# Designs tried in a protein design chat: VHH binders against TBC1 domain family member whacked (wkd). Part 8

Target 1, 363 residues: TBC1 domain family member whacked (wkd), of Drosophila melanogaster (Fruit fly) (q9vgl8)
Amino acid sequence: MATAPRSLDTISLCSTVSSCPDRNGFYGGFQRTDKPKEPLSKAQIIAREKKWLYMIDNWSIYMSKNYKKIRDRCRKGIPKSVRPKAWFYLSGAYLLKKKNPNVYNELLEKPGNPTTIEEIKKDKHRQFPFHEMFLDEQKVGQIELFNVLKAYSIYNPKVGFCQAQAPIAAFLLMHLPAEDAFWVFVSVCDVYLQDYFIPGLEVIQNDAGILEGLLKKTCPPVYRHLQKHKVEPLLYMTDWFLCAMTRTLPWETLLRVWDCFLAEGIRVIFKVALVIIGASLSRHKVRKTCTGLCETLAVLRSPEEHIVEEEFIINNMMRLNLRVEDFQIEHTRQKARRAKQKAQQEAESSGSGNGHRRNMPTL

## First folded at step 1 (VHH)

Design p1 (framework vhh_7pa5_2)
Fold by ESMFold2-Fast, scan of step 1:
Structure p1 (fold): chain B 363 residues (1-363), chain A 121 residues (1-121)
Amino acid sequence: as target 1 above (363 residues)
Amino acid sequence: QVQLVESGGGMVQPGGSLRLSCAASGFTFSSYAMSWVRRAPGKGPEWVSTISGSGGSTSYADSVKGRFTISRDNAKNTLYLQMNSLKPEDTALYYCAKDEWYGLDYDFDYWGQGTQVTVSS
């Protein structure tokens, strides 16, 4: 899949590598954070931390009787100090780990599928190459990344390994010890991104149609531009969805989006995608410079810095006038459309048989 | 309702400098990207610069890059545009705009009265 640096050339980014890592462990690359965010007051941070710790201590009650409070607090951003524990609880990984003592270690002892293991080894070196955990093959992060992906491939052999899983696992390892990261990863792959990684990529194809329908509703001029230049969603949204934005967004924005994603699911990824598409192509002057497919994809794959800024993404995502029902309607519509298309293709295939006999094994 | 009040314009000679201000009210200022847009007599609106809600990211039109600097003070709900090395082609009414991606297509909403910048000689 395509790599989407911000508005920066990958070669140029390499030339600006720092000798010192930033606060988040990045020596360079598009996720390096050199700009200080205007901080919340220390009192506000402490108050939010206390509320989160209390909520986690009473998690079952909040999940059953006050999920709206969990959602609202995720939307405000989870304090950095409690984020790993919050993600562990939000994902349900804490229950998966409790139900499966020692399973992670047992999976690591198994040899796995040789072909799958080879694919994991080939791909792991390409994740977050500018982050301190992953700079060297012998770094703890590279070893832990291999272990999480290997364990998952054995845990869910129906999927095995998909390259898009590697940046998700690496991202989680930056926040959680390996075993905890593994159980969050299991939840993300099996629940949040259910069936996304099954060979054939059928789910993402359906979701491409859902995205188009939502875009037609939310930003008709941009929808018309994409149709005019035959810009199919799979050309720009596949990486965003399969990797849950981990290869797309600046670090602080990615953290805020994942706070929401773990509370509200895949609908958050759709909303972020709609904001990126709409904001990137909303101005007529920008669309005028996008004379075709390649120019439009260049814009979508390298959105301007202000568009992927934390507050811009979160605030515009919240401003989208989309209800859960709107997603359900589009899902139903796209399933019906694809079923009808398959039926029409089958009818056309059977209807065009004007007596020409085919007797070759490959044609 | 959203209110934006621009100020700081005036008449300057080529090569001069001006600092524009925009006082914002009626919305959570720090939560929105803000833009400067200009309109020369007889022409449509031209985007000049944008700054993210946090101030962490800025972008500029090629025509003003290196000469103009956008900034904001979220505590005072104020947006600024520092304009240096002004040229006659910079002559326009300058508007403060709340960044509404759905509204930035052809028409800008929540613009104030504007502040006139005239560069002559």
Scores: ipSAE 0.000, ipTM 0.223, lowest interface PAE 13.9, mean pLDDT 82

Design p10 (framework vhh_7pa5_2)
Fold by ESMFold2-Fast, scan of step 1:
Structure p10 (fold): chain B 363 residues (1-363), chain A 122 residues (1-122)
Amino acid sequence: as target 1 above (363 residues)
Amino acid sequence: QVQLVESGGGMVQPGGSLRLSCAASGFTFSSYGMSWVRRAPGKGPEWVSTISPGGGSTSYADSVKGRFTISRDNAKNTLYLQMNSLKPEDTALYYCAKDIYEYGSDWPLDYWGQGTQVTVSS
């Protein structure tokens, strides 16, 4: 079930140099000149709601013949009243639930892996950004959160539990009844964030390299700054990617990003990351104050409010001059780089070049 | 707010020993797993060792098992790496790193320090 066309909107973050700050104080090719849109009228909201309900009622036709309209409507923002149902359909969870009647309840009746269950219980006592919304909802949410994470750990024992999954499950439970949230969560973990949570976390390490390559293309001055100060992507992007921005973005921005994420996949997370990095460090004066690793990380881990505002993120994400081929090129480069790195590391570990043979023959 | 300051690096001959230290501040040190990660010239980061929040569980990369020992002093908010029988292949910038979540035990890591250089040469 395809969730997104892989084509991207066009803009370069650093292709144009500006000597004067724009309205928001940015220099260079990353600028926002448009003022935030006025709030939608009730009539406009109702019109968008009707369009979404009609589209959901005809979902198979839109998915097969007019996915561009689904994507475009997600980019405009899904109306709050229809968002839960839209996310349920966008993720393919409606098919997963239909294909697996009663499976969620059956999983909850199973005892699960004792070690995994204890890890989930430990994580339940961690502070969550969403736990302070409502006292009664916090209590019910904690029970539902445990249930969703337990059920998933049994459903996919290869993953079991990863602490980064808890913010995602909690976020989904703010929008959906537990069983529906579970099937969206399954889709997010198994499809959108495929293999991210497998022990060893190899995929996020590869994606860190992809992000660096994309940054080199979209904002070379910022790329050079990060290289100069040895700012490794895993230091700032890991939580952004593993949690799908659920621990990073303000609520309204997070909703808008997830509208796009469920339609267009992980490329949205890459694009949001590039916008945050570019907007935070594109100004020469800001880079001048970032004299090292710690100063640069402080900026990236606590971006200015206007950078994480919903229209700023969405509009600048849409303006990124990245094609699906750019992601493919970086993926191929990172595979080649990691293969060479692994070969060199194995050669050095086995005493290759030192004249010694490995202790065990390779089969 | 979170700060990790590595020290104890330097130049040493093959077969020598070094003890790296990492002074942590800005978070509840005893609640987080800690790791050492290294980056050799021309290579990507390589995980070296991890220690649990309470210090009761440790793990090591195969390349350093039996030669390196990770430890922590929660009263002093300090992480250590005792490096014995050093090899030229151990030449790298060594980073102290904090787990993302309280009581986390696995990669990926939240914060790395600026690193301390270890050079093993004759």
Scores: ipSAE 0.000, ipTM 0.285, lowest interface PAE 15.2, mean pLDDT 79

Design p11 (framework vhh_7pa5_2)
Fold by ESMFold2-Fast, scan of step 1:
Structure p11 (fold): chain B 363 residues (1-363), chain A 122 residues (1-122)
Amino acid sequence: as target 1 above (363 residues)
Amino acid sequence: QVQLVESGGGMVQPGGSLRLSCAASGFTFSDYDMSWVRRAPGKGPEWVSTISYSGGSTSYADSVKGRFTISRDNAKNTLYLQMNSLKPEDTALYYCARGPYYFESLDESDYWGQGTQVTVSS
């Protein structure tokens, strides 16, 4: 039936949204409404589905001997009907589940850390509040989201819970049964976004430096504009990377980006970021209106609709003159900078402690 | 129709010099940043240099900095690239582009010129 709002804030938000979900389960669209693209013919869809099912049935052979075919098919977009199974295989979750029978259920039976559990309970309402799975606290989706996040916090206590994890888990639950979603989520957090969610944001700070170096290589005028106005990458890229674009891109674009992300890793998130930054600020007339930090951030936080369209993002991501070697070079440079910075900080801390001990006033 | 026509390429010995020109038509040249982009055999496109709409600021790829100079004449709708101390590695097709190279947008990629060949003998 019609959506009944629970609170004044919910009433205000729901008063302008459609009472019917779209084909993807969203009331009022997902973040930005994608413009409809001419659909593929039924014959083309069936052909792509058959190719994916054959590839999945022969997955170990493709992974070891023909990974290029997996990559190329991901870049073309995975058919809707096979996407959940493809993501389950691409992420390696199928191996994690097979190696760990009953582990998810065992984790759910554990009480967990009380502080972490309370944090999860407070945050779950914020994930896709207009999706049919998450509109009501009694809906199965809300229960499943809590379960996945609780299970992960026990599975990896070094991380526990980070608020940025919730939109990722919710997104996966829109595609996969809870246990399968959990193992994909484990892979995303532990492999794709390795150490991102550890307190201190050390890895994302390193990746901010990599993004800056890649931007200097790919669009020096935009790089100079950001330097001139002291627009640090963490001011605009943090949500893009920590949430793997789940809070940023329109639904169809997000699906296409994740098809590539699960095949090619974090390099895809860097490439999407570079396309958004470059397309938003490459035109001199736009940079001329961005007289400072606030104006530049406004542009980056609200890119023009055409920039986040499915084909625009995918085609321009693929056209970027960036090789795997370019990422390796930047990673090496940032690792060296971090080592030098850490050595300087340790020298300062050691010097301060020794100075305090040596120069303390005597009675 | 927007048109960009490059000229001035040729064959030179290492250490030699060439001056490339790009004649622009079909748009208000003085409203746009302009770039030079090159494509070497078997490699992808590489950004070389950009000049602002007024000529007040310039930028260069690290590989050409100190050797190449970008300039423009807004009265003649012409972009230039002065190439000094040429190296075998500079051998490429050189393209004139409206705006910054880095991003192949629908409006920018359509305005790349025909290219002019630069060959530096080793």
Scores: ipSAE 0.000, ipTM 0.199, lowest interface PAE 13.2, mean pLDDT 80

Design p2 (framework vhh_7pa5_2)
Fold by ESMFold2-Fast, scan of step 1:
Structure p2 (fold): chain B 363 residues (1-363), chain A 121 residues (1-121)
Amino acid sequence: as target 1 above (363 residues)
Amino acid sequence: QVQLVESGGGMVQPGGSLRLSCAASGFTFSDYWMSWVRRAPGKGPEWVSTINSGGGSTSYADSVKGRFTISRDNAKNTLYLQMNSLKPEDTALYYCAKTYLRYSGSYFDYWGQGTQVTVSS
């Protein structure tokens, strides 16, 4: 089941709509920024821009010999002026477009699967409802969003369309021309979020188990609280992972997280999730008010403003003592647990008739 | 087919004025934020000014603030740049650019040939 925007009603009830958009094109909603962050000096911005442009001009060398420098610069935040080009290069979309110079336009000329097309049409109007590009069905953003999603459904018919893809495509279209946005979107869906959007939610179920295992390591009291109250990760983390935080984080935080996500992959989404969970439930006083499933979910689905502020998220994500190896170990453990569950379930389906199971996992 | 056709450039003395125009076709002009970007001889692109889709919000590079005015006519699918108090440093090819995010800098779609502005005595 694809996730619906859980906070849409809250946005509608609590947000004010301005007559003028903010600097990012938002008339209202939780992603509108009325007070700008204190900017870096003009000289500092120019210096960072020059470093990024030089790095992009020498991209193959940096990717092969100095990826640490790319990673470190992403963690500091990519300057707004170079972010779209940086994302185009970070995602590998520049190679995809170069290899396929006319493919996007060719895909748009095809009719596509009629059922998939109707599903896309139904969902596109829900993306960033207070943003200038998407306020009205007649806006160009709606047309470009339809085109990117249609093209992808034809490019990868194994997936077709999943509702969670729409906010990702819309987000990319706020940064990139439609064709470039399409190739970044292809990379995000096929590489970064590989197999997430295939019907059945198999990959996200495995990743829910990985998240729980990492939480047990990083914040045992919170892990115990979630287990005690039967709070399954899919109830709160599904939207965070399937939409790559695009429906969850304030705008400036979302940009900073995506700078890191395109450099370091899905482990960034795991780290952000761990920070949100840990910061929301680490205090005993908060846990004692969460007497059950519903109270705990309310906290996780609506984290306090300070927890989702950009410096808090980025700094706490970087402070997590998690290695790439920790993710690999947990992935292997979850895969083994799922195999055991499948074997046990198969044994039980024939168990009442015959009880001899020599190769059954024993616990 | 997206097309942007810039015009109105020319030679002018320091302190003079020019009005640039950009005729847009092949897309819904009224839905896009639009920018002017310039490239001086031997230098990279420099962002000059941006205007929102409705024309009510504008921003300018520090180097042109108070001297240049960006505007648009959505009924005519045309973008304008009124340039006053021109300086030799304003000498450049001026490009009309479609924008996707409300940012300044070096990433823009250049679809036209540009229009040359030369400020010399």
Scores: ipSAE 0.000, ipTM 0.177, lowest interface PAE 15.7, mean pLDDT 81

Design p3 (framework vhh_7pa5_2)
Fold by ESMFold2-Fast, scan of step 1:
Structure p3 (fold): chain B 363 residues (1-363), chain A 121 residues (1-121)
Amino acid sequence: as target 1 above (363 residues)
Amino acid sequence: QVQLVESGGGMVQPGGSLRLSCAASGFTFDDYAMSWVRRAPGKGPEWVSTISWSGGSTSYADSVKGRFTISRDNAKNTLYLQMNSLKPEDTALYYCAKEDYYLWGDSFDYWGQGTQVTVSS
């Protein structure tokens, strides 16, 4: 027999490399990080941890009287050791669990909708396929992922199951025990991404229009480029919003964005989207190489590494000069647009047989 | 008042080295990513390098990768660019810039006058 380290052949070496997970449990894929950097000293990390634990111990006071400090500390990044507990409190899941001490287990005992259960079973195997929790159908992660999605489909039958929910649930299970992950997931789906997953996906269509309006304000040359080449927002932003960036961002950046997302809500996803779009297409020489729809989408779907680096995303998100009022203005405009479209549809329904209009195509 | 003061430029022979410095004041230096941007005669501004707020991440233009090194000293509020194996094509006015110039367009905001680098043939 050969001695292991000195006599390994090429096949054995490839097998052992594939069997070595990174610090975060990834055996491969775009989220694997081989050399994580820690820019803060141990003393700075400990100081931030102590501040977070103190805030959590006094949570109601900070939420009611000093929310700005919670927000500011989230923007600096939550220390890895306290992140799961911080997310549990930030999301309000702590209160949901306290009010419903046995509800998760009760939901798991129910059979659920057979069609929805089939859909969940087909999609669960597609989440984080290179992560140690989800590599094998017998792994606890796959069982827990099924359980969380099943429980939620029964908890909110208006939604049932939407494919975009699976990566969110899987991501939360990588940080939290199943019941805690379930209540954070409930908060994310019902509060942060309110009505996003209702069949028909009407809210994301509205939010595509809001994003377009914000882009027109923040970077007019990029807005004009997208209009010129007929690059509709739904072609690039749908996955970013429905999955809350869980399928889009490198691991460390995703954690930093979620620190902010749980403190500030959906406006964070809009700001991150604007940074990705702006940084990818703001330079004239890049726009000049994007001669059409396909070239522009390629850039937006595969942004350069430096654009999705955590400090770049967070710093540029914070520097976007967008007020709450800017989002309210765009929301109001989209409501008015949808109201006009609905009124037009109703008018057409009452007169669609008349043929009053010249050269109307019929499909 | 935001102020960036560049220094360290000069005339060198091809293959030579220079170290540029940028002294920052009027803002919290360690909260911002910093960049070097250059402008050659008759050309538009060209991004050279960026460094994150902590110094943990750096990026470089393909034309300078392997030859230039960006660094920062947050205790001294100073940004550096170490330039090795200089070529005539590196001849330009070099500007220190906050990340703002990079995000949103073809325009660059410089808070200093820049420092001239001339690589003689």
Scores: ipSAE 0.006, ipTM 0.217, lowest interface PAE 10.5, mean pLDDT 82

Design p4 (framework vhh_7pa5_2)
Fold by ESMFold2-Fast, scan of step 1:
Structure p4 (fold): chain B 363 residues (1-363), chain A 123 residues (1-123)
Amino acid sequence: as target 1 above (363 residues)
Amino acid sequence: QVQLVESGGGMVQPGGSLRLSCAASGFTFSSYDMSWVRRAPGKGPEWVSTISSSGGYTSYADSVKGRFTISRDNAKNTLYLQMNSLKPEDTALYYCARDLFYDESGYYPFDYWGQGTQVTVSS
């Protein structure tokens, strides 16, 4: 989507832009952190760092035989000092890089598709405009962002470039050297968000339906409110899913969610979405003020600060009583629904009378 | 393509020893943790042992601890399994496996190719 969700009013947020960056490199915006609190003692942080380094040194054993330990440690939050290396391993990018020596540099030497390259050049300056790495064309981040997106468009020509990929690549470049960021990005696009960026956006449409079904199970009053006001999921969840929350969540929350996302996959994005939707619209007083589509979307696109706080998101995501089977049931249901819709569309296009046509939504 | 070629199997009496080898090609061997997986007649695959990419860490199934030793030679792209004090229950086809990503189902995400090497412990 065009506008990223904000924890503050857009006008107020823009007026708080500082001449000095915060500790994470932000001059302003909703991801700038003022006086971050560290909930853990120095001793606890060191202990968690040692556990993560040991786990990474024994990575395939933990991944194959003790995945629960990886998952549990990701849910606690990865220590900031080891997070880049942990993400590199969690994503499997370490295997992709070692399997493909010099491939990233070889891709950069290729000219690429001229139309795709033009699209990337027009979009790269829009990513994290308040972050020190992306403030202007001369910053190394802007150059690296272009390189990662160009390389990927050549690596996977079936996808090429989708605007939603740019914030993901930029986010990864804030944590990893360009080549490492590229391989994590490849894994995110080809594995975690598999087929999301293929023209037609079929997967995100299916996932919108899955989200709706899961919401009906987890928060029926909110589900009924959205149905009553004809609030289609694609109007609020598209940016959340296609950009893996990178344009949605405050910085510390985004890091915690990505710790979980890289360990548990797309189900984390669904769970985070369900928490945001449920918490934003769970109170009758809030639903009463949302008299229609526009009011409801305004709430969903700008959730209250406490709802997108890291511990609230993580704890409520973990409290959701959703099993793998619940996702499978909704997937099967949506697959059947889409097959029926496809059959209906084919019947209508084969010579049935002139009817209303809908174009597929684009990012 | 990833190619793993197992050898060193054979027939042996209970209490005997065998040394299995696996020649790896088509990938950077030194970058992957490697495992041995076996399949007994009429049963599914059973994980036997894993060794880290550097050789610094090893792990074994409880059924083989103290009897089997996994090792690797990264310069030769070769994985080994030294099997001592063999039991009739160790009779199986032994596969060399390359470890992959985590498996949310709790099963080991192994990539193994070839026909394996048959180990038969007569009783």
Scores: ipSAE 0.000, ipTM 0.103, lowest interface PAE 19.6, mean pLDDT 80

Design p5 (framework vhh_7pa5_2)
Fold by ESMFold2-Fast, scan of step 1:
Structure p5 (fold): chain B 363 residues (1-363), chain A 122 residues (1-122)
Amino acid sequence: as target 1 above (363 residues)
Amino acid sequence: QVQLVESGGGMVQPGGSLRLSCAASGFTFSNYWMSWVRRAPGKGPEWVSTISSGGDSTSYADSVKGRFTISRDNAKNTLYLQMNSLKPEDTALYYCATEGYYDFLTGEYDYWGQGTQVTVSS
């Protein structure tokens, strides 16, 4: 395939990679290098594993009566041995798979939209090029990635395919068998990131405004800096939100964030974004160095190692003084603001200007 | 003006204990959640522990859970951190901080103290 050789050539030109994959399957590490965390004792790991297995065996009861225990245990980090099964249950994928027996295989047998299939093939191989599953286009991971994305494009034709979906699907395939990964992926796209991938980008535009409003409350000097230099949220947050941090965070941080994300939803992505923005730009000396749009974006698109470190992100995210109500207030405000902008744009696009008008509004 | 003054740090051998204090002034201490935060040389800041305004709720970093105890005396405007079973990895400058809108690096939205040094070595 034309895309596979191009991707491999790009890797060869820009990177020197190890001949052996690491513990997580990566030939040169994953995105950014995490500083080693002091490991939990074997006894502590076993204790956490037992609690998770018991919760999963009693899942309906915990979901209805003891969700706080699920949430608290997700925030501590899910043990690596239990994580795939926990994600399958947390996402509700278990129920989706039960409700839809054989549907994944049936979707794979369908031809799909030719244009959409071509787009999937074009970008398929570029996801996690240094991971053993995806290094060669003919390897099982590349085939499974194509299958998951194809199946989803047929399952939800209103979305079809968006390039941001590929890193999410690839990430899930590193943890789950293809059919299970597909149903988690369906839940992520249709529930957690609801309407994000629908053409027009209306939801992400509203969420950009929500992030901006939350920044105004939590980080007023940073908010003012971004306004002064016309740094619109979509310029730095789009990849973070559409890919659910899969292209942004180091591996161990990403796993911990996803443990929380599957329990608490998109609010986790907002909190991670606020931590990254705040830690990167709250210092007056850093803002002085960021004299414009490009300098500010460079800082936000390449945060310092310590800012994306596992414990830093998780601890600071959990400590943000934000309630569910704060997100709802900003959501309502942004819907109103976008509606006013659309009304103004439609009025400005009116060609006539002739007619009876009762008032000349100001504001 | 908010002022936080940490004390109680020092040098101790592994397995030892220290009690840190933070004297608060310039704000209504009993209305604020309070935290301990530490920074080791060459590392980013690490949250250690938090206590609610009334003292009813506490939380701890996994690295210190079972070894450290956070407490407060609202009548004395003082925050405490009892540190037991100290390890070399606990070596850091320890800061007292008020909570509201968490700004860990600058303290622009939260108030920080000057810090107290804890060194665990033999």
Scores: ipSAE 0.000, ipTM 0.136, lowest interface PAE 17.8, mean pLDDT 79

Design p6 (framework vhh_7pa5_2)
Fold by ESMFold2-Fast, scan of step 1:
Structure p6 (fold): chain B 363 residues (1-363), chain A 121 residues (1-121)
Amino acid sequence: as target 1 above (363 residues)
Amino acid sequence: QVQLVESGGGMVQPGGSLRLSCAASGFTFSDYAMSWVRRAPGKGPEWVSTIYSGGGSTSYADSVKGRFTISRDNAKNTLYLQMNSLKPEDTALYYCAKGLEWLSYDEYDYWGQGTQVTVSS
């Protein structure tokens, strides 16, 4: 007998799913919803909008005494009408703007570093190319994108410009007026993605190790597959983390992820990455077709549509059995590991001087 | 103590059929993917087939697709392999293998002693 679809006609698929969660919190693997999420009624939307506006009007109290309510509401999705204002408050940009009146305009009047300015000008083609704001270099969006990136390069000369910043700035400009977008962008680059864009990409290398450690805990068969085929995290996760998923996720999913990201920080990007990796490679059928590095990367760089659907990502991200402490443990472990590697490299360079780096990541 | 005991092997002519059984004990059988792996004389182990814990999902090596059928009875803690249209190249010692985790099909922590299948004229 061949493995034919008819064999499934006689066996209920529901009978193959475990009624108990596994050690990672999944019922027979990553949860699939039997039905797409139904749109909220107008009354439900209005109720959520009123709750958000009240929360924003009392923001300092919620931030200090009831942060859990902010987090929970972000996880449910911020109503489209209040999202820009909510992001402005969640990021702390409202305080940055208040403390720095006219600074954005002052930065724009400065010439900036000529080399950095030319780098910004050359990166235009990498933003959302089909969005009307960016289709024409004379359009307001292109001018505003240049202005935000220029202003930031002067505001933080230690970073200057990194190509991965452009999709983030463009994404924010689709939601916020330029000056407000600038202050959210400052917060994202300086707080949420702290030190990510410093030349050398040291922080993302550490975070690659954290991701591997978390994957070993949450999806050991996938972790082993990646190790077997020497699939280094930097080959697939670099764009996801540096761009905060802005070049990876479809629009509605990206909005929901950013609602959570601005409330909970970089650990949301880790959780989304773990869901994409796990859901893409958890089935042996898929891993069997991934006979090496190239096949595995093709799957990770082009996940199936259902994996990047709004409800799939959010529900499975929330179902991950990961606590804040799990991230702290992995961060400490990877920092210690990298310190040992650096000490060994420094000892070799001051001693024999004949050691060479053999495995270089291909980007 | 985990124990896997295979049976049902034997000698058969080309084109014949055999049904292998594996009796499992010492673990919650229904929680684990189970596989059949074979080793021909002078060769390394070759994966033959896997069945998901609930029995609804199966996969097969290309060499046995259309000829072999894997199944399980979770109430009896027993794994089966129905082998039809047997060929001389199917001659091997057939092992029952327990997956490392509920989804692990390609890595095993326990193997049975094996049951010999010989296809000759």
Scores: ipSAE 0.000, ipTM 0.111, lowest interface PAE 19.8, mean pLDDT 79

